# VH-VL binders against o21044, part 2

Target 1, 262 residues: o21044
Amino acid sequence: MRIQIEKDQLGWVAGLLDSCGNIMFSKTHVSGNIEIKLKLTDYECLENMKTKYGGAVKVSRTGTRYRLNHSEGLKKLLEDINGQIRIPVRVKKVKEVCEKNNIEIKYPDKELSLDTAWLSGFFDGVGSIVINQTTLENKKQLVLTFNQKNNQILIKIQRIVGGNFYINTNTQSGKYKYALYFTSKEEILQLYEYFKKYPSRAYKNKRIGLIPQYYELQTLMTSIHDNQLQETLWKKFMIQWDYKEIDEIQSGEILKQKGVIR
Key: E = the ipSAE of ESMFold2; O = the ipSAE of OpenDDE; V2 = 0.75 times the mean of E and O plus 0.25 times the DockQ between their complexes.

## First folded at step 5 (VH-VL; framework fv_teclistamab)

Design b5 (at its last look DockQ between E and O 0.07; V2 from the best seeds 0.00; counts 0 for: pae E 7.6 > 2, placed apart)
Fold by ESMFold2, look of step 5:
Structure b5 (fold): chain C 262 residues (1-262), chain A 124 residues (1-124), chain B 108 residues (1-108)
Amino acid sequence: as target 1 above (262 residues)
Amino acid sequence: QLQLQESGPGLVKPSETLSLTCTVSGGSISSSSYYWGWIRQPPGKGLEWIGDIYYSGSTYYNPSLKSRVTISVDTSKNQFSLKLSSVTAADTAVYYCAREYGLTGSDYYGMDVWGQGTLVTVSS
Amino acid sequence: SYVLTQPPSVSVAPGQTARITCGGNNIGSKSVHWYQQPPGQAPVVVVYDDSDRPSGIPERFSGSNSGNTATLTISRVEAGDEAVYYCQVWDSSTDHYVFGGGTKLTVL
């Protein structure tokens, strides 16, 4: 989604950087180099960063990457996110890059708030929203998830929006150990109201927009006793929901339109 | 520091299979950060990428060679290999192995370590 | 396959600046790598990801990439810079690396 990032939405930038940003120093970029990697379907998300701060968006065999190393853009980004970074490893890196750019680091309040876009940006980096098939035929379960290698930030999120923990004991390199997941209609609708105020800027926003229709359909299913009709209605809904197929097509069209691929 | 060394026969007869091995020393082939590639250069001509392999066995091949090329990896020996079938005189070239650096197998950082190359001549 | 176009040769006097171009449709959206190949030797990466230099490569080597052209710039050219220079990108439509045809740099 290509929408300008307004001043009251700058928390989104901080949340995205917190979730999946990488800050590096190199011999050619001694003042700092920031990098954000996302899936190809989220190319537009990174173009919004480029529009606001400059830098470059590149595509590769495995995804898209935003990189910012221009001093004016870097300073603007640091000022915009200052006081909003919460992940300890990221706070340490942001402190280092702020010092190199003569910016006094600020720290956020101890408790996380829903009055910022931070959670939306964090969700765009490490969140998911899926519909799982339960063990019973024709039963669906909507699941919203925040993933993380450490559970500290997930505990803070749980305090404000609820949810349940899952611990993945089979950890491979690059897999998340912890997840905070939501299956409760009440909790997911609370998150839906938050996302109305602070929209996701990733392709996930399409699924977020379908949350009310999911629950309306689920309610309708309590009145329908014909399994074939139930399956037909779910299949029609799932066509809208399955952005994996749509995302891949849309990303390919965007890349062709921009001349990145044939 | 990490080094790559090509090995294999320098002379191959037409229609046979060209077979080369690249031995990695001073580092491990088992890394999430690298692909392991083969490149060739006919005498007096430019570079042509053949293909690469990730330590898990995933491969990418140049479409122009895909029907004749197989790349494999043996992590226990710290080696990867190239087989090119049904060779002709057009396959005469210096063959290089190279490490392709990219975070999680991406192509952002290029080929940062090359072998010395080995000439393979296809002749009867 | 994606096509990269390089001039076949460039000649410069010692101390001058050499510019070697790599043309491709919207190459500015791709990561461009540059390799130096001295006569009889294996290639060595001198610029990667458009403009970054590996450790050990002098700052006289620089790169840029925008629109349809990437450029390798070698300032204060020395005799030791004589080599063939190749650009390279990943072709994501067919999932393979593509090299340019190479540019022979001659120091007069």
Scores: ipSAE 0.037, ipTM 0.593, lowest interface PAE 7.6, mean pLDDT 84
Fold by OpenDDE, look of step 5:
Structure b5 (fold): chain C 262 residues (1-262), chain A 124 residues (1-124), chain B 108 residues (1-108)
Amino acid sequence: as target 1 above (262 residues)
Amino acid sequence: QLQLQESGPGLVKPSETLSLTCTVSGGSISSSSYYWGWIRQPPGKGLEWIGDIYYSGSTYYNPSLKSRVTISVDTSKNQFSLKLSSVTAADTAVYYCAREYGLTGSDYYGMDVWGQGTLVTVSS
Amino acid sequence: SYVLTQPPSVSVAPGQTARITCGGNNIGSKSVHWYQQPPGQAPVVVVYDDSDRPSGIPERFSGSNSGNTATLTISRVEAGDEAVYYCQVWDSSTDHYVFGGGTKLTVL
């Protein structure tokens, strides 16, 4: 599935880079090298980047990586994202690479809002959508999560879309310390509406599309007194849910089948 | 805490089959996040990846050993096993089992948990 | 098959910086993992995905990967850093993990 990044969707590029991008300089790449690493399931995101800006996409057993270091593509990307980067450490790097490429750095002049695709890109980089089995009432709970090393950007997001903060104490890699998570129907549906306008370009978009069905099912369950029927309906839904997002490890095999990798 | 432990005979005769089992404790082998691998190291030499297995039974093998290697998984016992047939002295090594974490951005990357290793000597 | 090349040994004085290279054809396009193996012990990941560091690994350990060379850098080397270090990649063309030959780091 190829999705072209349109002008009104350039915020997605910024959000993606802001969330999981890395900018580095070397003797070989004095003008800068932009790198984005994602799960295998999100290979298409990077292919879309490649389509628009050029660069290279590599697929390994454990992930996919996009690199952009040629001047023309780099400048084009920088022009597209300029003024949209929000995370300070990323802003610093973008500034550096802009300077290297004779591009005047721009800073956001407005607070983060839902009127651009930035949040969508950000979510694709560090977001998660899952259904967890809760211990309370034996309920399956839909959870959307934004992960980050620091809470600054998450605070900004929370101001606009709500959510609750969670400290990821179980993360051994140290990659993500903070999480903004959503379990509220109202908040999640608000996000869903946002994603309708600024769609996720990651594989998780398939699950996002199932959000309405999830809540419909929840409502329906309240009227069903047959536990077996309830279980059957949940199983059916979960089949769809699980089918919509393939495990990263298994996705490699799928990519092979699709001829993306050998 | 996840722990891996190799077990099996420390001595195997030439032409026989080396058999080892890795017991996983502190976590389930039936995880979609991991492959379960075998690595060996001849005395004084480097590491060599033998192969790995997914909880579903899907396997990957080192091409150089593929014809002799069989890796299996027993989810009921929370174990996975290695069989290496037609062994020679060249197969003398410390054999490690390891968890291979293959998810980008997760807690670990690569082989993040190892057993302590078990020496298997091929000798007549 | 894909081959990773490491120097057999690197020696550094305490407090100095050790650099261990891992050469491979276009290795910069691959994810490189580095393992530390102290004598008589199992390997431990010290750097993964080129430059990421597991929790518990000192900041003295860093990694880079570009072109045909990946590098593990150990700053302010300590006696306890003496070990054999291995680089590793997944070779997608043959679907197997490849290790370098290992580099013995000696702290003088």
Scores: ipSAE 0.031, ipTM 0.631, lowest interface PAE 3.3, mean pLDDT 88
ESMFold2 (binder alone), look of step 5: mean pLDDT 93; pTM 0.950

## First folded at step 6 (VH-VL; framework fv_teclistamab)

Design s22
Fold by ESMFold2-Fast, scan of step 6:
Structure s22 (fold): chain C 262 residues (1-262), chain A 121 residues (1-121), chain B 108 residues (1-108)
Amino acid sequence: as target 1 above (262 residues)
Amino acid sequence: QLQLQESGPGLVKPSETLSLTCTVSGGSISSSSYYWGWIRQPPGKGLEWIGDIYYSGSTYYNPSLKSRVTISVDTSKNQFSLKLSSVTAADTAVYYCARETGSDYYGMDVWGQGTLVTVSS
Amino acid sequence: SYVLTQPPSVSVAPGQTARITCGGNNIGSKSVHWYQQPPGQAPVVVVYDDSDRPSGIPERFSGSNSGNTATLTISRVEAGDEAVYYCQVWDSSTDHWVFGGGTKLTVL
């Protein structure tokens, strides 16, 4: 269904804005502007937003940024996400920017669920998926995490998908004080099924696609008694898992071809 | 509150190494949010970026100066330092240290007062 | 390497608007920062990320950046604005900060 596909795309945008979107007002942009910062490997994701809404995508040594100032594109973006923003401080800012653009703010009709692409967009902004070496022997642990300055939305996510909380001790930066993390195979596979229906649009989608292979390999390892063979098989898997470095080089080359960087 | 202060000899002989230290007070140099940089300005001329350093020790140098520049960080003293080798009269300048944002979208928000280094016999 | 071009000087009467340009190939794809350097003092950032102002900087300072030109605009110019102004970008291709040559604003 075309309508549903479009609606799913808009839910993803709303989730991304809720996670890492910054809504600002200035004397030069009284009607507001929206900013999203992501890793360099996610340049194409932001370029797609530029294609749909206008604005600008810029590159720094640490990442890439999308900015949308007052325009028809900003109004279209606001209309597309209206009724889907859930983080209280973001809702307040969306209300302000809607008012300055003559748009009536709408609020979500129901509690957070896995029936929308919101969580996928939210994950793309503040989520991570990593494989850690445990302190015990040659055992690996897959960890999926959502990070936030405030735990309110993470509590709502925990209610629908589970997970456990971690609190960062460094409070000076004011960034990512709380983390909701997943190490349970059952919970991670539930999230995997969610992402099959509402895909990540960031580099993380490649790692999400490797989740079933990770657990298949982990299960296979329980039957292997040769340490060298185990190391070889994990090494081959980790080459695919660490594909980000190759994508980063390719992204840099594409950006040079487009004249974004020299 | 956050202050940066340059220190080091104000006079360096040609062919020797210029050494300066920047002391950070009112904040920690061990911050993932910032790079710490050196900028110079010859008398009556413009600003020239020399290089910067992250608290991990990772450095970026101006390509035109890279063969002569070394920047180091001492997190225990909350300091970072510049060494510029084989100096000539062209290296006479006011040297500034500055705090830079890690994302590069916000520029250099805190600067030291600057210290004049004269290269002469 | 990447080069930023600024006019060496701009003159304006008190109360008028000064415009200082910063030229660079495809500079609109980069974030431009502007610094004010009063005589004998360290630089102070007056506009960052093309058009944003740090706290404490008067609203009469503004910026824009598109195509091959970034512009610092100072409205209702005051005698105290007399300084050298520098634009700055990070060049991702060579990983270094690039400054313009500076523009001396004279308030006559």
Scores: ipSAE 0.120, ipTM 0.559, lowest interface PAE 4.0, mean pLDDT 84

Design s24
Fold by ESMFold2-Fast, scan of step 6:
Structure s24 (fold): chain C 262 residues (1-262), chain A 123 residues (1-123), chain B 108 residues (1-108)
Amino acid sequence: as target 1 above (262 residues)
Amino acid sequence: QLQLQESGPGLVKPSETLSLTCTVSGGSISSSSYYWGWIRQPPGKGLEWIGDIYYSGSTYYNPSLKSRVTISVDTSKNQFSLKLSSVTAADTAVYYCAREGLTGSDYYGMDVWGQGTLVTVSS
Amino acid sequence: SYVLTQPPSVSVAPGQTARITCGGNNIGSKSVHWYQQPPGQAPVVVVYDDSDRPSGIPERFSGSNSGNTATLTISRVEAGDEAVYYCQVWDSSTDHWVFGGGTKLTVL
């Protein structure tokens, strides 16, 4: 049991690094360093990385940043995620940083599946979960998304869970930014079962836990014809849903109260 | 390439309002990736941040100057402006406009600066 | 209000290493940016986010930040490095930029 819990944590770390980790080299940091940048609401997510591997978690104007440039912690992290990195551009960087740290790189032995915490970590790095007001029948719609510059990994995820592609044509880099999105109740509930086994460790985990209540409420609404009652029930649910969506000022106040910023 | 240029009167009388404009060329001020700011430097002294503005009109001001400062943006002219009221000799400084680079969680510092304009407060 | 402390001046011989410190309470929990201001010119960012270097800045410029002290290190110092150097942090508790007082680097 304890061994499996540790494996799940390592799978989550691998997914997070694979989704948004930046691996950098310089003449002053020849062995490399690893950086992860997230929104202020995910500060605690990065504090967990610091607790295990060392390094630093910093608060900037726009977000929070984890940087690991300490040799021992970096080697421990590399050993922990070794064999679990899947995205080609990150595989190349992990190979390079492993070589500079005298670690033999390993590659995944199995195809991507829902039997590891990798997808949970990946979701925490580049995923979103939102409720949109649709123009169709003027109803609310729950949407989960995964975003990437390249669609290779998203195609593999689609083969396992489904979902639909959206191509962001407004990218200024000359490359399409791909999104895999989920609006199907069946597919979202399948993802919910996955997250029950391999929880998100980011702020969005609270919203994931509300998915069953969302669909129960949506079903109930088909039986309610009083528009005022419908609005009241949705407002009640949205208070819980928006509990963890904090604006920049509120995020700063919370971090100040926690002693993160002085 | 992006360039910033300060303009406005180089001499302001005590108690009056100091007004400067920064013109942005080679790029758009209507971008979610940047804040646009004002920094000043009294002769022989260090840098002091005055405030900045987002293209939406949201502003942040140095608490020490907040009661006297107004920063505004005019996206149609690709400009942003500073007004500092009730000036005294202590407000004599070189005034710089600058771009603050940020995109999502990334931050690149104040990466583009105007050349600076000296404003002297004297009767 | 948050305060950054820098030594007023640092002197080094050409080819040696200059170290410019920026002191602040728990500054290691903040991202530090460094600016070079040559005489009569606008500032130029030489190091951002503690240790990252903008394109066009020589590799002999580097930074570190831990505990209560951030440091800008300039190796193989050249006469052209003479300038005043400023550190900068965002104070999230009051939502404003704080600059250090500046350190004048003199190459003797």
Scores: ipSAE 0.322, ipTM 0.638, lowest interface PAE 2.9, mean pLDDT 84

Design s25
Fold by ESMFold2-Fast, scan of step 6:
Structure s25 (fold): chain C 262 residues (1-262), chain A 123 residues (1-123), chain B 108 residues (1-108)
Amino acid sequence: as target 1 above (262 residues)
Amino acid sequence: QLQLQESGPGLVKPSETLSLTCTVSGGSISSSSYYWGWIRQPPGKGLEWIGDIYYSGSTYYNPSLKSRVTISVDTSKNQFSLKLSSVTAADTAVYYCARESYLGTDYYGMDVWGQGTLVTVSS
Amino acid sequence: SYVLTQPPSVSVAPGQTARITCGGNNIGSKSVHWYQQPPGQAPVVVVYDDSDRPSGIPERFSGSNSGNTATLTISRVEAGDEAVYYCQVWDSSTDHWVFGGGTKLTVL
């Protein structure tokens, strides 16, 4: 989604960079360049970066990529995120790129909280929001997840918003080892209130907006005894969950059909 | 080290099926980092991408050729193959096989090519 | 189908700079890759991802891509650079690789 990054939303940039940002140095980019790679459905998420800092959003066969290597935009981005990067590997790289651009690095002076857009940006890089079918009585379950290879930042997130840990067993493929997941209505609604103040700029924002409707429908189902009516109401909701007509881009197929990447 | 070699008949009659095999040596075809592709070049003309295949069997085809093209992979023989049906004189070309190199969402080009094999369509 | 337009030929003197263009609608939103095909040989990738070079490709080769035009730039051109050069992009609407028509570089 193309939502302008205002001054009170700079934490979103820091969170996105912390979640999946890559900082590189090469013979052609000695002062460094910043790269963020996401799925095609998140093309507009990266357009928000390009709008504020310049650089380029490119489309490939397998995804979409933001690169920033021109000096003015890179320095502006570094100044905007300075003091907000929390992942140790990213802190080290931000320090290196700051040194090459004559910027004194700053470190976070406060613990992670819901008073910044950092968690929203972090969610856009590594988060997911899905509806699963349970095997018991064919019930639906809303699940919100944060994925990481290292659990340290997830423990800090758990301290402020709750959630439970899941460990992925496939560690060789480069997939995330740890997941902090949410299935509690109370915790998910608290996260929903957070996202109202600090919006997701990824495709996920469409589903976040449907969270209250999901729980209203789930509550309504307890009073409906007509199985056909229940199925009809869930089908109507799932159409909105998978597709939202008011949205410009919802999925990779829709993105292609609208010619955004031609 | 890594080498690709095309093989198959150099002469195909009109309306028949053109069949070529690419043998990969010095490296494994069973890698998530690569797609394996076919490109052709009619005499004196430019390059045309035919299609490619992932080691899982997933294929992509040039829409202009899709109704006539089948690409398959045999991971046990470290080979992939092209079949182009209902050929005409317009299918006369040098046919190349190539490795398409990827890392995550990045593409690094077709970094290894076979030498090419001329296939002439005539009676 | 997405179409890439290249000039059929470009001529430069030895030591000068050659610029080979690749035109396409909003090509700046795509990643462009460049191949060199010497006479009678298979193509070789010389620039990938708009401006990056594979190992072994001289610094004289560089690329750029913005708006509706991508450009391959060859500085200090040598006789050995004579070849046909092709640009390549992925057409996301139909999921296929598209090559330009090729540009023959002549060094006089």
Scores: ipSAE 0.163, ipTM 0.597, lowest interface PAE 4.5, mean pLDDT 85

Design s26
Fold by ESMFold2-Fast, scan of step 6:
Structure s26 (fold): chain C 262 residues (1-262), chain A 123 residues (1-123), chain B 108 residues (1-108)
Amino acid sequence: as target 1 above (262 residues)
Amino acid sequence: QLQLQESGPGLVKPSETLSLTCTVSGGSISSSSYYWGWIRQPPGKGLEWIGDIYYSGSTYYNPSLKSRVTISVDTSKNQFSLKLSSVTAADTAVYYCAREYELGSDYYGMDVWGQGTLVTVSS
Amino acid sequence: SYVLTQPPSVSVAPGQTARITCGGNNIGSKSVHWYQQPPGQAPVVVVYDDSDRPSGIPERFSGSNSGNTATLTISRVEAGDEAVYYCQVWDSSTDHWVFGGGTKLTVL
C-alpha cells in the first residue's frame, strides 16, 4: 500500500530530525527554519530531504548541511513529522514552529514501537556501528551505539531492544554524556532484522548489511587454530567494513560525477 | 590562551626555498578538532590560502601552489612548517599561520592567527 | 578554479548599515565565512557558516547566502568597524579554501 510506504518514510524523517535537527527563528525567518548537519558521506540523505521539501543542501570540506526556510516545504515537513517527535528539547521547538505556522502539535504514544522507521532515522543521526579490539582477551567485538546528552530516550529504546548504558565521566571529552550500547549477538541480530524492514539511509547502512557476515566469520574462527590464517580472514573482512572510510576520501569525486560540484 | 608564532628568514633569494615554522603555545597541536594552515598576503593585496595540515600528517594544498608547497607537522615540538620552492618576487608577502576549527560537520573558521611575518624575495 | 568577487570598497556613515557582497557561481550551495582585518592586524572571523557569529562578535554583524551572492551586513556601523572584509568558501571540487579579494569598509 502506498499509504504504508509513505508512513515508513515519514517515521525516518521524524527520527533524523529528533536526533540532530536544529530549529531556529530569526527576524528574516519568523516562521522558523530547520537545519541538519551530517558528514559528507551522508550527502544523499540530505539531498532526499531537499527533493521532498525544498530548501538547500550545502557542502563544505568533510561536512554537508540541509536548511529549510521556505514556508510551503516547512509546512509539509511539519505535517509529515507531527505526532512523531519525542526528544523534549525538539518537542518544544516543534511546538513553537507549528504554532507560528498555524499547525496544532500532536504527541506520539509514550512507548516506542519497532513498527515505525523512527529508530532507523534516529540511528542515522546519533548512532554508530564499530568493531573494537578488546584488551582483555584480544578479541574483536561488534558494538552498536546510540548517543545522547540525556538518558530519557535511551531508557525507552532499551525497553524495546535491550542494550547497556555507558556514562562518560569525562565531561570535557565528549559531546554526548550517555550511550546505549549493544554487544550481544542476539540483540544485534534483532536490530539487524529491524533495519532490514526499516533501512538506514545513511552510509552506515553498508556496515549494518555486514552484521551476519561478521557473526559467520566469528563462528568460523572457533575451528581455526592458525593465528596467521585468522589474521588474514579478519583483514579481508575489515577491508569490506572500512570501505566507508575509502569512500569518504572519494566523496568529492562522487559529487562531481553527480554534477553537485565542478 | 593559545598563541601561534611564525619564524624563519625574512629574506629569500629568487629560485631558493622559502622555509617558515609556526610554534603553537598554550594548546596542543595533537587534536582531532583542528587543522593548521598557512595564509599569505602580498603587500597591499588580499589573502591567499596556501594549505593546511592535520596532526596525522594529512595535507591540503592550494592547487595554484601545489607543485611548490610542502607542509609538515612535528607533534613532539608542537610545530608545523611551510616550504615553498623556486620562489620569485611574486612570493613576497606577509605569511600567517592559523588554527582552523572544525568539529564534525561544523566549521567555526580560522579562529587563532599568528601575527604574520614578512618574507621578501629579492637578490 | 573557483573565484569569489567582492567590491574593492564600501563607504558608510556612522550609524548606517553597510552591505558587503561576495559573488560566486552557485555560492548559495557553499558555506560562506567572513573575516575582518583591521589595519596592520591579522584577520578575525566575524561570521561563519553563512550566518552564525562567534562568541564576542556583536549582533550588528549578520550574514546571508543565496544563489550567486553572499552578503555580510553590518548594522549601526561604528568607527571601529573600519577594516578590510574577506569572504571565504571551501571549493570541494579542488579541495581548497578560496578567499575573496577583500572589501575596504570606510566609515566617514
Scores: ipSAE 0.137, ipTM 0.607, lowest interface PAE 4.9, mean pLDDT 83

Design s32
Fold by ESMFold2-Fast, scan of step 6:
Structure s32 (fold): chain C 262 residues (1-262), chain A 123 residues (1-123), chain B 108 residues (1-108)
Amino acid sequence: as target 1 above (262 residues)
Amino acid sequence: QLQLQESGPGLVKPSETLSLTCTVSGGSISSSSYYWGWIRQPPGKGLEWIGDIYYSGSTYYNPSLKSRVTISVDTSKNQFSLKLSSVTAADTAVYYCAREGYSGSDYYYMDVWGQGTLVTVSS
Amino acid sequence: SYVLTQPPSVSVAPGQTARITCGGNNIGSKSVHWYQQPPGQAPVVVVYDDSDRPSGIPERFSGSNSGNTATLTISRVEAGDEAVYYCQVWDSSTDHWVFGGGTKLTVL
């Protein structure tokens, strides 16, 4: 059990780095440094990185940043993720930083697997889960999405879990052009089973946990004929679903208590 | 200096199984940095990838050949092998083994090739 | 299945520049590798990951990849460059390597 828990944690770290991690070199840090940027609500996620590897977490009005430039902590992180990085740009940088730190780089199997926490960490960096109101039918739709600049990794994800592609032609330069999205109840429930085994470590995990309740409520609505009761039940569910607003307030209070913000 | 050498029968009868072995010298097949692959080239035609294998035994096959192909690895002998069943005259080709090394481009490119061995399918 | 299109042949005079194209749908989102196959010999990688060169390959070999076309450029062509050149990409949809049909470079 302890071994499985540790292994799942390492796969998640690799997925997170693969999704949004940056590896940089400078004259001051010739061995390299690693940076991860996330939303403010995910501060604790990066604080856990600091606890394990060292480095620093900074908070701003627009988000939070983890930076690791300590040589021993960097080596420990590289050893932990070695053999699990998949995105070409990050693999090239991981190879370079491994060479600078005298670590032999390892590569993952070409086939993507749901038997690791990599997809969970990847989702935490670039994924989203939202409920949209469908205008024409006046119905709600649950949408889970993975976003990327290139579609190659999304094609691999699609092969194992399904989903459909969307190209965002209105995205400004430097933003994600490709999205793999899920609207099928069957596919989303299969992803839910994956996340039960390899949970998200970001605040969006609260929404993932509400997926079964969402579909149960959607089914119940077909048998309820009182419009006011229907609106009341959806409103109650949506309060729980909008966890970000509640958690942002709570996260702010916690950060004040820890002295991170004043 | 890494070298790859193909070996096996140069003549195979129609409907039989073509069997080739690639021997790796000057380096270890038990490396996490590489896949080991088979490519073929019919006389006067282009290159066609057959499949590859990781030292753990994980394989990838060309969809066009998957029903007839098996690739295996023997780490103790530092070699990997190709079996292609139910051969016909269309399987006559020079067969190459190759190492696939990581470039940072999602996966691997073929950086070291064997000299190739001609296999003729004829009765 | 994914298809790579190459011209069957290209002819250049010694000392001039040869350009060999590899066409594929959205090939710019893929990494392209180029192999040189001299007559009667095994292929040798001359450019990998769109534009990088392996150790031992002359600087006159270069590559680019954008949109629907990848290009291998050979400057200051020598008689010894006469060979068939193949482009290659990994098709993530079916997990297999795809080769182009090959381009025969003739140095006249």
Scores: ipSAE 0.000, ipTM 0.418, lowest interface PAE 16.1, mean pLDDT 82

